# Designs tried in a protein design chat: VHH binders against Protein STRICTOSIDINE SYNTHASE-LIKE 2 (SSL2). Part 14

Target 1, 353 residues: Protein STRICTOSIDINE SYNTHASE-LIKE 2 (SSL2), of Arabidopsis thaliana (Mouse-ear cress) (q9slg8)
Amino acid sequence: EGPKHGGESMLTVQIPDFRLIPTTGALGPESFVFDFFGDGPYTGLSDGRIVKWLANESRWIDFAVTTSAREGCEGPHEHQRTEHVCGRPLGLAFDKSTGDLYIADAYMGLLKVGPTGGVATQVLPRELNEALRFTNSLDINPRTGVVYFTDSSSVYQRRNYIGAMMSGDKTGRLMKYDNTKQVTTLLSNLAFVNGVALSQNGDYLLVVETAMCRILRYWLNETSVKSQSHDNYEIFAEGLPGFPDNIKRSPRGGFWVGLNTKHSKLTKFAMSNAWLGRAALGLPVDWMKVHSVWARYNGNGMAVRLSEDSGVILEVFEGKNENKWISISEVEEKDGTLWVGSVNTPFAGMYKI

## First folded at step 4 (VHH)

Design w12 (from v11 with F27S T28I S56D; framework vhh_vobarilizumab_d1)
Fold by ESMFold2-Fast, scan of step 4:
Order: structure tokens, then C-alpha cells, then sequence
Structure w12 (fold): chain B 353 residues (1-353), chain A 121 residues (1-121)
């Protein structure tokens, strides 16, 4: 069995004083990536833009867009209303050999754009890309160029993600796109699959299953190391103190995991009693709005760094209302700096270690 | 898998020029991003110039307008043309290949042995 974390770690919880960097007119810097030359970070926003941070000028520049049809996409409105036409970029990863930026878009599927930016294009043939409903995260094997990516639900789109969580949806998939230009499903029947990260030596993937509050380890067939499990996967971590979102390798070893919200007595009760969510969906209530109001009042994002081998918690930090962190989606560590993002904040966080 | 051998370093006067070459062996040169790094005495390694597999380039601010990186995929060779050399350009210059900077630090096979450039009168 994989390691369990509920109260097993005795680490001191840090509360960093983040520098908040506004994303100017859009929200949700969910994922951060640096290019081959170490420039960036790049991040995707609620209006379909991918922006790049220029440290020398302390400002964002527009780098790419998900679509050329931009009317009504930008500016002060509810971006969730327009995401299905404007795109909602979530996961980002560079093919550092080509400089191509690959984008997991919640509505547009798997996209890419060249190293000079511009309008992104679909990676997959139309038929395959249209079979994707909620593409969320990706990572690229730097030795093979294989793209690993997740689709969180084949039933629910991002605008209805609370329905996926509350209904007990298990239509999530882990897939790969390889050098033969084929898509292969590696894992199916996942409960809101989310973050994916390749191990340091490229022999396994860590895959976040948000609705189960666990992380799976999937052993890769293209490596010389073979899976110890009959099904090529095992539980890497479970019993996490919040809902895991994105997962990223730390240059200090191990993996950072963003935890959207810290568990409360209510969330633990709900997870122990899955029928409650299904019963609640039968009520004539806008659960997306209820969740938004609840999260603003009770939300407290956190992050953990897990060890490479055993998934033991090495570091923990929490955002607080003083830092305006209701949720944390991702932690990207680069040259002694933590870049922290959330799908629902109009800013990125920066903390120097 | 990839072996890198730098050449072209030497002693040159300020204002002079040198052309560095990096010969790569192995089957994947054309698929890799390539870069030149340098390390001066008492300093860490710094990126000088990089080139993607498709030919797009990036330069350190200290060398922009003076240095030009290029590649010849048919010859499996990376070049750095250095013009208007300054005493502060004195360093060991290293050729590097790889999909990520992290991999370059982990895998010595993707770093060359280095070539010394001395700019002195």
C-alpha cells in the first residue's frame, strides 16, 4: 500500500509572505513553466491568453492565445461564460528541444505554439481532439518527446466541475501522444484526474486523482524499469490534507503538490459519505455558486513537497486570508523561488526561499 | 549517447575574433536544443547563447550584437562566432546539448570538455 499522510507528518507548517503579482484583467494562473533558456514564467489565464513574465521590466507580456477569434474574450466579465469559445489554458509544458509550448486547454484540448508565440494550433486530429472534454494537465518526457496528459472527465466540462466532484464521476483518463502521432489511453476510470508529472529519471508518472485525494504512480513501458504492479500502477500517496491539484518536480528533490483547499470537518465527512453529493445534486441549487461563496469564506490553500521515493511529506505551507490565498493549484520552484498559482485568483504568488 | 567536443579556443587580443566549434557524435543532434556556456575563474557557469532544433536563438545581454550562434545539422556541428572580444569574455567555453537544463547538469555525456578562450594583451 502507498503511504498515508493524515497526521503522520510532524513537520512545521510554514505561512509564507508571498509577493502578489497581478495578472492584469484575467484570473487563474494555474500552471507555470520556464522555457529552455530559463526565461519566464509563462502562465495561462481565464481569457485564453498565455502570458510571460519579464523580470527585468516587472511586467507580463502577451505570448500566445488559444484561438484567433478574440472578440468578447478579454476584459471585465465572467470569463466562465466565454471559456468554451475563448479557451481556458490550464496545464503548460515546453518541448525544450524545439521550444514548442504545449497547452492543456479545458475546452480546446491539446494545443501547441512555437517558441515565438502567437496563435496556438490543435496537436491532435480534429476527431481525437473533439473526444477530449476537460483536458487539464500535461508533462513531456524530454528524452522521447512523448506528451503525457490528463482529461478530467468525459461527462463534465470545467464550467461544471463541481458536478463531477459531487456526482462521483469516474470518467477521467491518463493518455499519451507519442512520436508515431498516436494517442494511447494509459489509465481510465479515474475520479477527476488532474496533475501529472514525470519522475526525475523518466521511469514513472505521478498522476493526481483529485476526487479520491490521492496520487497514483504509473510505471512507463518505454523505460528499462518495469512496473512492480500487475496493472502498471500503485498508490504513491493518499490521505492528503486537502484536494490535490497540480504536481511538479522540485529541483531540490521530490514533487510539489498544490492542494486546492485544506480539508475541514465538513469535507472529510462528505468524502466518507459519497451518497451525500449525489443526493445534493438532486436539489434545485446552483452548486457552482454555492461552492464559490463557501470557498471565499472557508477556503485555505496549501501545498506539500513529497519525497521522490516514498511520497512522505518533506515540506508544508499554507496560504491565509492575509495572503489572499483561498486555493492553491500549483507550486513551481525555480532557482530558489516558489511561484504559486490558483485557478481562481487574479494574481500569482512569488516567494524567495 | 551524444558526445560533444569543443575546439577553436585560444589567446586573442581585445577587439579580436574567434570561432568556436562543437562537433557532436550520435544520432540525435538535429532533434536537440544546443547551447554555449562559459565559466570564468571563480564564477559559476553562465549561458552565453542557445539555439533550438528549428534554428531560433537566444543570447545573454553581455554578448548580444557581438556573438552569433549557428548550427549545421548535416555536419552535426554547433558554432559560436565571437567578435569584438573583451577581457571579461575570458573563460572556458562549454558546448551543451539536451532537452532540459536540469538534464545537462545530471548527464555529463551532454557536456563537452571545454575550450579555453583568453582575451589579453
Amino acid sequence: as target 1 above (353 residues)
Amino acid sequence: EVQLVESGGGLVQPGGSLRLSCAASGSIFSDYAMAWYRQAPGKGRELVAGIYSGGDTSYADSVKGRFTISRDNAKNTLYLQMNSLRPEDTAVYYCAAGPTLEEWFRYGDYWGQGTLVTVSS
Scores: ipSAE 0.014, ipTM 0.520, lowest interface PAE 7.5, mean pLDDT 82

Design w13 (from v11, 13 letters changed; framework vhh_7ocj_1)
Fold by ESMFold2-Fast, scan of step 4:
Structure w13 (fold): chain B 353 residues (1-353), chain A 121 residues (1-121)
Amino acid sequence: as target 1 above (353 residues)
Amino acid sequence: QVQLVESGGGLVQAGGSLRLSCAASGFTFSDYAMGWYRQAPGKQRELVAAIYSGGSTRYGDFVKGRFTISRGNAKNTVYLQMNSLSVEDTAVYYCAAGPTLEEWFRYGDYWGQGTQVTVSS
């Protein structure tokens, strides 16, 4: 469960000095993927673009867009005002057999684009896509091509996610899309479901339930260790030091989890008393703006690496004010480098381990 | 048992052509993406070309317009046609196959032994 020191805590909190990689023109490189050949990372931005990093040239190139109808999407404005038209790509994953990039878009549902990029198209039939309201994260089984994805709320869209958190919304779902062109709901009644990651062997999914500050394990194989619950899941990790966001496998074993912000006494009190949030929503206050101001001064992004088998914390790092991290959405580890992202920053972070 | 065997490398004059082949076995070839990487002495291994299971292709900037990747699913073979060769194309060329776990592919699983291409001026 991590290294043990002489009478001290087993874990030391790291404070990395990240190299910041600006995403000029847009915010929010919150998810990173590398293609089948190890090129990238690719990341989605606040204006509906997916961009690709060219390491040898130290620059981003435009790879894909969520929609062809892009008037007013790019350029100097608050992209949150236009993301319901332009798209807001969140989760990304490659189908390793086809080279297709699948995109979980907060407004447009499940999209994909071919290996050469361009304009993405909707994966699901229109009637099924209309049932998606806040598609957030996905992962693909590289052996089967099955796409696992989350929809955080059927009531709230991304532009009002604080409303989902404050109201105690439990309309989140974990779903799969398979090679028979069928969508199956695997878990429902989730409180702001967010990140999803497939285990290395494809035995289970880890599913982030942000509003409950926990991670669930959903078992896929009949021959694997199974949950005792009727819904075929168990708690993998809970009591995390912040609100978990995205989750990604580490090549050193286990899973990196971005923690949107570190817990405070106030946030712990609010989590224990959900009725307060519901009461507050009755007030004529723009809670998205209130949260944005609060997060600017009180936010402290963190990440943890959890063990594969038991969810024990193996590593922890924090972004402090000097690192400009008020939140962390994802950590992607590649070839001894950590790529760190947030929905709220105009840059990605790089750190060599 | 996955096996990739490259052939077709050799010595060629600048401006000439070579065709590389990679014979694959031990997996359902038509479901896999196939690719070519190259590594010159003192340089990192770089992507030359890739062909996905559906036939879509991708090329490295240095070879675009000169090289063509293709696949023969009936023969379980991927090809790299190299035209207008330059001295800078001198490298060991490696065949690669997926789908595989990202970790395995990146750390050397499902790679061929490589075939030497030498371009003289």
Scores: ipSAE 0.000, ipTM 0.398, lowest interface PAE 10.2, mean pLDDT 82

Design w14 (from v11 with T100E E102D E103Y R106G G108S; framework vhh_vobarilizumab_d1)
Fold by ESMFold2-Fast, scan of step 4:
Structure w14 (fold): chain B 353 residues (1-353), chain A 121 residues (1-121)
Amino acid sequence: as target 1 above (353 residues)
Amino acid sequence: EVQLVESGGGLVQPGGSLRLSCAASGFTFSDYAMAWYRQAPGKGRELVAGIYSGGSTSYADSVKGRFTISRDNAKNTLYLQMNSLRPEDTAVYYCAAGPELDYWFGYSDYWGQGTLVTVSS
């Protein structure tokens, strides 16, 4: 199977009428998971909390926190200033055997908390967790308990991710943590690796490489149809209409991919010529704020559902209703409902299909 | 055909105890997470306690320390031991099964018909 181009489809772009659900004074419901009883979703927020939605009460409850050291974490301030102390939970997945919630935290590494919530603990020994700099996404094989996770950069933290993209950083890794309690690096030298998702039967991983605007397929099972790639991976999708972020399996088949912001030829040129990006980073400019302002006027939060085998775009939607969605990080589909999140919005979106 | 049949509900005085049972059939019980939900008059269903296939348990804050969920995989039966019952525990209690291995095919939530628990002073 070869690369796909998002611009070749005649698919109608949908603009769903999302119900907006505010996230209790914090930003960035980036990832959603449901527990094995179908309750939730659970999501991680900019202040280090993981919250759970109670549909019958139409409210969030506090479920877990990344750390017990919470002084100055909550409240009406820019949480990006305190994320390195308070944590910033990004990816979430439940271990089906234990009910434990595993958390990919941008600053704290790989964490877990029991099914009753509370204070999360580090999964890996301290020295191994300290080698993680920007843990972003994870998925768990429910048959084996193996945790697959991404670390986006060994140089740049989340608060400086624009630096990773502009500098041409290629220190991203895809790793696994297995039942022998070993960490194995599966892929390295990735340009801002982000979302990761297992296939329905666990035969392969889809791995988002945000800075390259592509999705890789990494084969786990030699009995499955395998890429002829020398490195046991192939391009699953490329030429997507925006920068891919998180990836989630759809129960209707295929994968939902959040598109954080639309790509531009100028930014791709700058990223291909790393000296330009490095020169720009030498200027006394807050590139995170510059990007935020630019994205407000040029950003277009989108999502695509890709076919399971070939990465053909099956559905497209924009979250641009009333200019509320400048980016989309994730789409989680459960029981005919789409839950839509972004790392930078103070709300989640809900749409019944 | 999947069936979940609850039993053990009834009237009890505050401070009393009841044991609920849920007999499961039509699926591989040992592969499924099981839970007890309850619904009080005029309220939605809420999770009371859950137990995963590996034996880990989860409890609502209102019942922690008072209720114990357990399972017998050989008998395909789920239990809820309810101690120190309060009037606020009055509800219809429902047994539910969630898929652990096939969750990506969509949740296949199975529900029982419910059993009434009344705690009156």
Scores: ipSAE 0.000, ipTM 0.222, lowest interface PAE 14.1, mean pLDDT 82

Design y01 (from z01 with W53G; framework vhh_7z1x_3)
Fold by ESMFold2-Fast, scan of step 4:
Structure y01 (fold): chain B 353 residues (1-353), chain A 122 residues (1-122)
Amino acid sequence: as target 1 above (353 residues)
Amino acid sequence: QVQLVETGGGLVQPGGSLRLSCTASGFTFDDYAMNWVRQAPGKGLEWLSGISGNSGSISYADSVKGRFTISRDNAKNTLYLQMNSLQPDDTAVYFCAKDSYYDFWSGYLDYWGQGTQVTVSS
């Protein structure tokens, strides 16, 4: 109700004609990163591989794997059935000082691999890594080397994420791993925490809370009055037109947010009536399969670019080019090119602005 | 057209010193961070040091901290790397690289020089 400050009538929704770049033999280029030397992008796939794009050759090369135990991981099968053994790399970030690639893996926890690639290793001690159940996104403060990362649920793993959404799970955490090799929980009780992005100056983190359809701002700057308050966070954006997934800084200012699926009247009703999802989970139904079928017919991936200071929507696009983009997980912008990814597609999208 | 030209490489004995220079043209030099990167034979690229456009921010990789000093002269469009206490493991091709942003904490390297060889051997 009331004036929406001009709302939707002020924005032109774009439907870009993406160049589709197939990901050889696997799904889900969900996150993209360029190395500090400008090469890439690198992306993680459904079979536990991290691949690197060679623009001059227009092909992907295998860069890294989550685990050395690779039997049964690659090839033409349902990778979701094996990802708890093979790994499922989601978030990616380079440590500038070492050249190491850090990986947020949905099953393996925090991993890293050296600048020449190969087999990744676990970053955390075994007991700390076993406390991670659904590691999703990360970003690294290049000044301090601190790794900020999210764990979406301490109850549900990625293969059962619909269960987390339907149950109203609020066990998500924002954590940091620092140069003293200690893990600190910065925020807890989050409803499917997902993307995390450090601000340009390292002053704050933006943290995506997918199940609440909002983005939180957590202040880090020791000179900031907010970082010294009793509440170290505030709502940065809410009422988004879909479920936010990954978040990335735009070199043109602000942040790109992938919206996994656009809201429908049905999804808004379900969010307003959490008892419905909890009741449904008591039925002997594979809700992951039900959701997969529903998403194929009703999914519409979107992305928004939010302003840095106030989280106002500056740009919007929909990925529905003949229903090819049923979801969008991330938008990575480099040199006037948008790289668009989704957990559900056997391709990445490229669009030149 | 962006150009970066490195000079000052050569052969030096362990414990010795060298100063590398990089002359930049084709862009507004003081609007961008500058970086030094090296590549040892058969190895990958290693970032060594970065300096912001106004020299207000400087950082070093742990492998060179305390031994190398980065500096810039914006009036001459020139970046420097003073290398002291050189070790055999410092043998590499040294590259000057332009950052895509005004600080070296963000962005990536968008333009590179051709490199200059530094050999540390007795």
Scores: ipSAE 0.480, ipTM 0.803, lowest interface PAE 2.8, mean pLDDT 86

Design y03 (from z01 with W53G N54S S55G I58T; framework vhh_7z1x_3)
Fold by ESMFold2-Fast, scan of step 4:
Structure y03 (fold): chain B 353 residues (1-353), chain A 122 residues (1-122)
Amino acid sequence: as target 1 above (353 residues)
Amino acid sequence: QVQLVETGGGLVQPGGSLRLSCTASGFTFDDYAMNWVRQAPGKGLEWLSGISGSGGSTSYADSVKGRFTISRDNAKNTLYLQMNSLQPDDTAVYFCAKDSYYDFWSGYLDYWGQGTQVTVSS
C-alpha cells in the first residue's frame, strides 16, 4: 500500500521551499529576466522602475526607469493614475550581443537601456512608436538580434484593458523589429495578444491570445510547410483552464504559461456571448473598478508547463493557503527555482522545486 | 564536478594572433552550447561568441565579428577561440562559459572558468 489518505497529482509541482519578496512601494513584477551572465532577475514595476535582485545581498536595486520625467511617479498613490506619464514596463528581454535590456512598456512602446541601466530611450522612430498603444511582451532572437513584440490593442490602453476584453476587440498585432531598423507586422486581428516566446530552435514563435484563451504557433522558418500558408500560423494550445498571460521557455523543456485567473461558469458564458460585454459597456458602470473588486475576492492564479511539440500540460503550479495568488502573469524558471509574478501583487514569489 | 580550464592567454603585439583553449569536464560536453566572454580593465562583462553543442551554429558580437573564430572538438571536450587582428582594446581577461541549454537561444551562463589574461600592447 502506498501513502494513506490519497496520493499527489503527477502534474502538480512540489513546493518544498518558498519565499515572497516585497517590491517595496510598487506593484506588479509582471515579467522576470536574467541577464546573459546569470544575474538578476530584473523586473518592471507599476511606477516605471525596472529593479534588479541581488541574491548575495537579498535586496532589490533600482536599475532603470522608463522616462526622466519622474515627478509624482513614486510614492504612496494609485500608480494606475500616473502610469500614462511614468510608464508601465511589462515585458523584458536582453539582447545578448550588446547587453541592452529591451522593455515593452504599456504606454511608451518599445524601449531599451544599456547594460549599466539608467534612463531608457525609445527604440523605434517617433511616428512608428506613436502607432503603438498597448505594447505588452517581447522576445529576442539571440543569434540575429531580431526583437519580436506584441501590441495588445490599437484602441484600448492598459488602464482600459477591460474594455478590450468586454468589447471583443481584435486589433492586436505581433510585430518584429530587425537589424535594418524596420518594423514588420507578422500577425494582425488578434484578440488581446499578450505573451510571445521564441522556440528553442528559433523556427517558430508561440503567441498568447488572451481573449480567445489560446496560444498560436507562428512559423518563422521558410522551409516549414506551415510558414508557406497565408496566415503562417496554427493553434498550439486551446481550452486552457484560465486566461493565458506571459509565456517563457522552461530549461526542463517546454513553456511555462501564466494563467491570470481560472475560468468560472460566468466567464465561460461571457466569452461565448461577446454581445453581452458590448451591451454592458453601454451602461454607466466603471467596469475597471468592478473587475478590481471581483479579482480581490475571486481571483485564482495558476501556471502550466506545456510540452514543446504539442502543447500538452506537463506540470501545474498553483499557490495554496498563505501562497495563494489572486493572479499570475509569469513563471520564469532558473536553476530549480520558479520566479512567479503578477501585474497586481506588491511582491514576487521565489519557489524552490 | 563541472570544471572549465582556459589556456593560451599572454602578451601579443597589435595586429597579432592568439588561440585560446578551454578544456571541459564533469558534464556531457556536446549536449551544451559554449561561450567566450571577456572583461576589460575597469569594464563590465562582454559576451563575444557562442557555439551550439553540435558545432553547427555560431554567433559573434559585432566588436569581434570577422576577427575571432569560435570552434569546438567534442571528442577532446575542448572549446577554442582563434583571435586575429588583435587591437589594444582587446586587452581583457577571457572566460570560457557553459550555457544552461544545448543551444544558446534563451540560455544563461551557469558555469565559468577562472579566466586567462590577454594583453595587447607594443
Scores: ipSAE 0.060, ipTM 0.598, lowest interface PAE 7.3, mean pLDDT 85

Design y04 (from z01 with D30S D31S W53G N54S S55G I58T; framework vhh_7z1x_3)
Fold by ESMFold2-Fast, scan of step 4:
Structure y04 (fold): chain B 353 residues (1-353), chain A 122 residues (1-122)
Amino acid sequence: as target 1 above (353 residues)
Amino acid sequence: QVQLVETGGGLVQPGGSLRLSCTASGFTFSSYAMNWVRQAPGKGLEWLSGISGSGGSTSYADSVKGRFTISRDNAKNTLYLQMNSLQPDDTAVYFCAKDSYYDFWSGYLDYWGQGTQVTVSS
């Protein structure tokens, strides 16, 4: 059956008082991961570093970098100008069997680094990696070592992602990299595919399609598909109140989804009428700067926890007044603590439930 | 209060055998997966083996597969690691660690013992 309709929510919207944890001179702790030993979180930053939180010392340490070519990458400048050289790590996941950290980098494709950190290396052969233009999110099946990952656009790089949204781009893909060292495309023609999360038992993937404000469920076994016209997938959730970004399993059941910002009538109209965005892209205007200014004044990040079976909203939180989150990319829950990240902030948020 | 206490470490000759035990208290032992982890001198942590809460599922790192056997006795709240064909590079501190979940595939290690030293030397 399809996704459940939401009526007017009887849910209380929470306004958590987050502890803000500054990130060592760079923006955008967009995604968090803990290693198998329970340490972390690890997060990727705007300057190409992956940093690790040492809870016992209440400080970040440098764990890894995307590339050895680091000149001009760190320090107080607009990292968006250098991220195509320095890397921009987005999604992170550990391979339990090796301890390797896999990295979805917006410019460098699928990377990995060993359990002691250092300089990351490309996972895929050069020819396959060059087919990736905007690698965004990943998750690893700990039983098989299979890496599931998303590439948001084959046309637009991260530094021009507003172009992907405005043009109605549908070149996004969901792919897997397996123990035979092969890449397989599982889904194509996606509109800004973003977060991906494996179910608790490894039966399906939830795949975020940001530009459509929906989440797809891709079944890893064919016997679970109910519609012949959709092959191995169905709509898990739609009509979300904002643009969904990253998705992560909750240890209390279901999935946390970061909603980058609340959807407006203007954004809905623009997204449903790609000709408007395409016409606007013909103008000599820096739409990334326009969007940055708009987001500073109009951004309102939210997060929702969805039920595992039906995608019904179980919990909602957002910021309020002068303490609003401009955007929320991810919520990672561990040991009764919510770690909240945003691509746009020089800090991570921490809230004890 | 969760406590994990390892015993059975010591000095052993190459090719020898040793059995480690871990006694658990402060939680429902059968509801959680258990793991063995080691740390060699000057090196990082290495996961060796995991066992599900019921004991029905086990997994091993390639470095120890075929030589080490993990088991548990839920009635005694005890985890075991039988170590055979020991090599000098097996010299390490061995830790018993509790998983956050019943299935060790989806969890992380939330509580650790103090460790027991295993030295493989002639």
Scores: ipSAE 0.400, ipTM 0.764, lowest interface PAE 3.4, mean pLDDT 86

Design y05 (from z01 with D30S W53G N54S S55G S57D I58T; framework vhh_7z1x_3)
Fold by ESMFold2-Fast, scan of step 4:
Structure y05 (fold): chain B 353 residues (1-353), chain A 122 residues (1-122)
Amino acid sequence: as target 1 above (353 residues)
Amino acid sequence: QVQLVETGGGLVQPGGSLRLSCTASGFTFSDYAMNWVRQAPGKGLEWLSGISGSGGDTSYADSVKGRFTISRDNAKNTLYLQMNSLQPDDTAVYFCAKDSYYDFWSGYLDYWGQGTQVTVSS
């Protein structure tokens, strides 16, 4: 039986075996992928590196970088000052047919690197890549090589993401890049679109709309259409207890969704009254800094596992005391282990079930 | 529990052919996709081909498309790789590997054979 909503995680109560793994001088292991050979996980960091975990040696190795121009990128400084030069890799997915790692980078758009790593290159022609302002998540159809990806805002970059949330921005897009080398927009006018995950059979995409606290299902096959509109989509889950971030298939069925922070009375009020946020943005205040301070003391990260067909909550992951997460971006499940990450932590979590 | 045993490797001339076999035991063979992977001397692992549990779907790496053919016999718990037009660059240890899922949609390789050596040389 799954929990009704919120509260302490049954998984945290049931699974006390965990390890926090520091991320070698950078923060923000926001997304995890394993390669086709079962190795990893791989994760992107605040300084533009993609690192790979070597389980047999219990250490990270440097696998790839977003750009060759890396002066000033690494080392102990506020990486947000250099993200526009160094990159900020967020979403990751492997193309099985080539072994290439595709990267959704918040500043550099859609990138890829070969199976041995090194310096990543831009996937899209320069003009199309420059139209991307906040590329966030991706997934790849392993049979076709089609890349599905999200761009959270055409107005706000990652360094100003609180502006997107506060302003009621609805410029988010779900797009695909296919074997004809063309980008097609599948959904537009989304409020901070974030995670995307392809169904196992390739029949639909689940698309996270963070600012609306909901998940959409976009049907790819006409014969399987269950649309709420003429445009082949429906609400898969809504009324979530926090702001959904990344979404990943669970090998036990369904999908894990990271919830960056739980709702409070203040955040619910602010979401219902977008004009307040727009008015506040007129003040000479660094809202990113205000948010980071607020989140440090009020943040409560959690994750939920949703059922495959109806999106009902089956399980809740939420830490307490020494296992408390201020924010959670993703839960990646592999071989009885939950890998837990956040864009704001200098570590990854590894929980064994 | 799970065991995969490769056979059929050896020395061949450039332009020649070989057929590799992999015998599986310890799991329900038809419930899982199967894959061929190789490792050339001094290089990393390279995925070559995958086949679904039923044998109805196949996929190939660009380096071997049109030259290699994957197949399976579920009654015999055996996976095959027919290799044609072999080149010196095909010299490698070839591994049979079990997928974690019925197709190669969202799976990864969870069990491996010991490998069989293929050498393409004059």
Scores: ipSAE 0.408, ipTM 0.769, lowest interface PAE 3.2, mean pLDDT 86

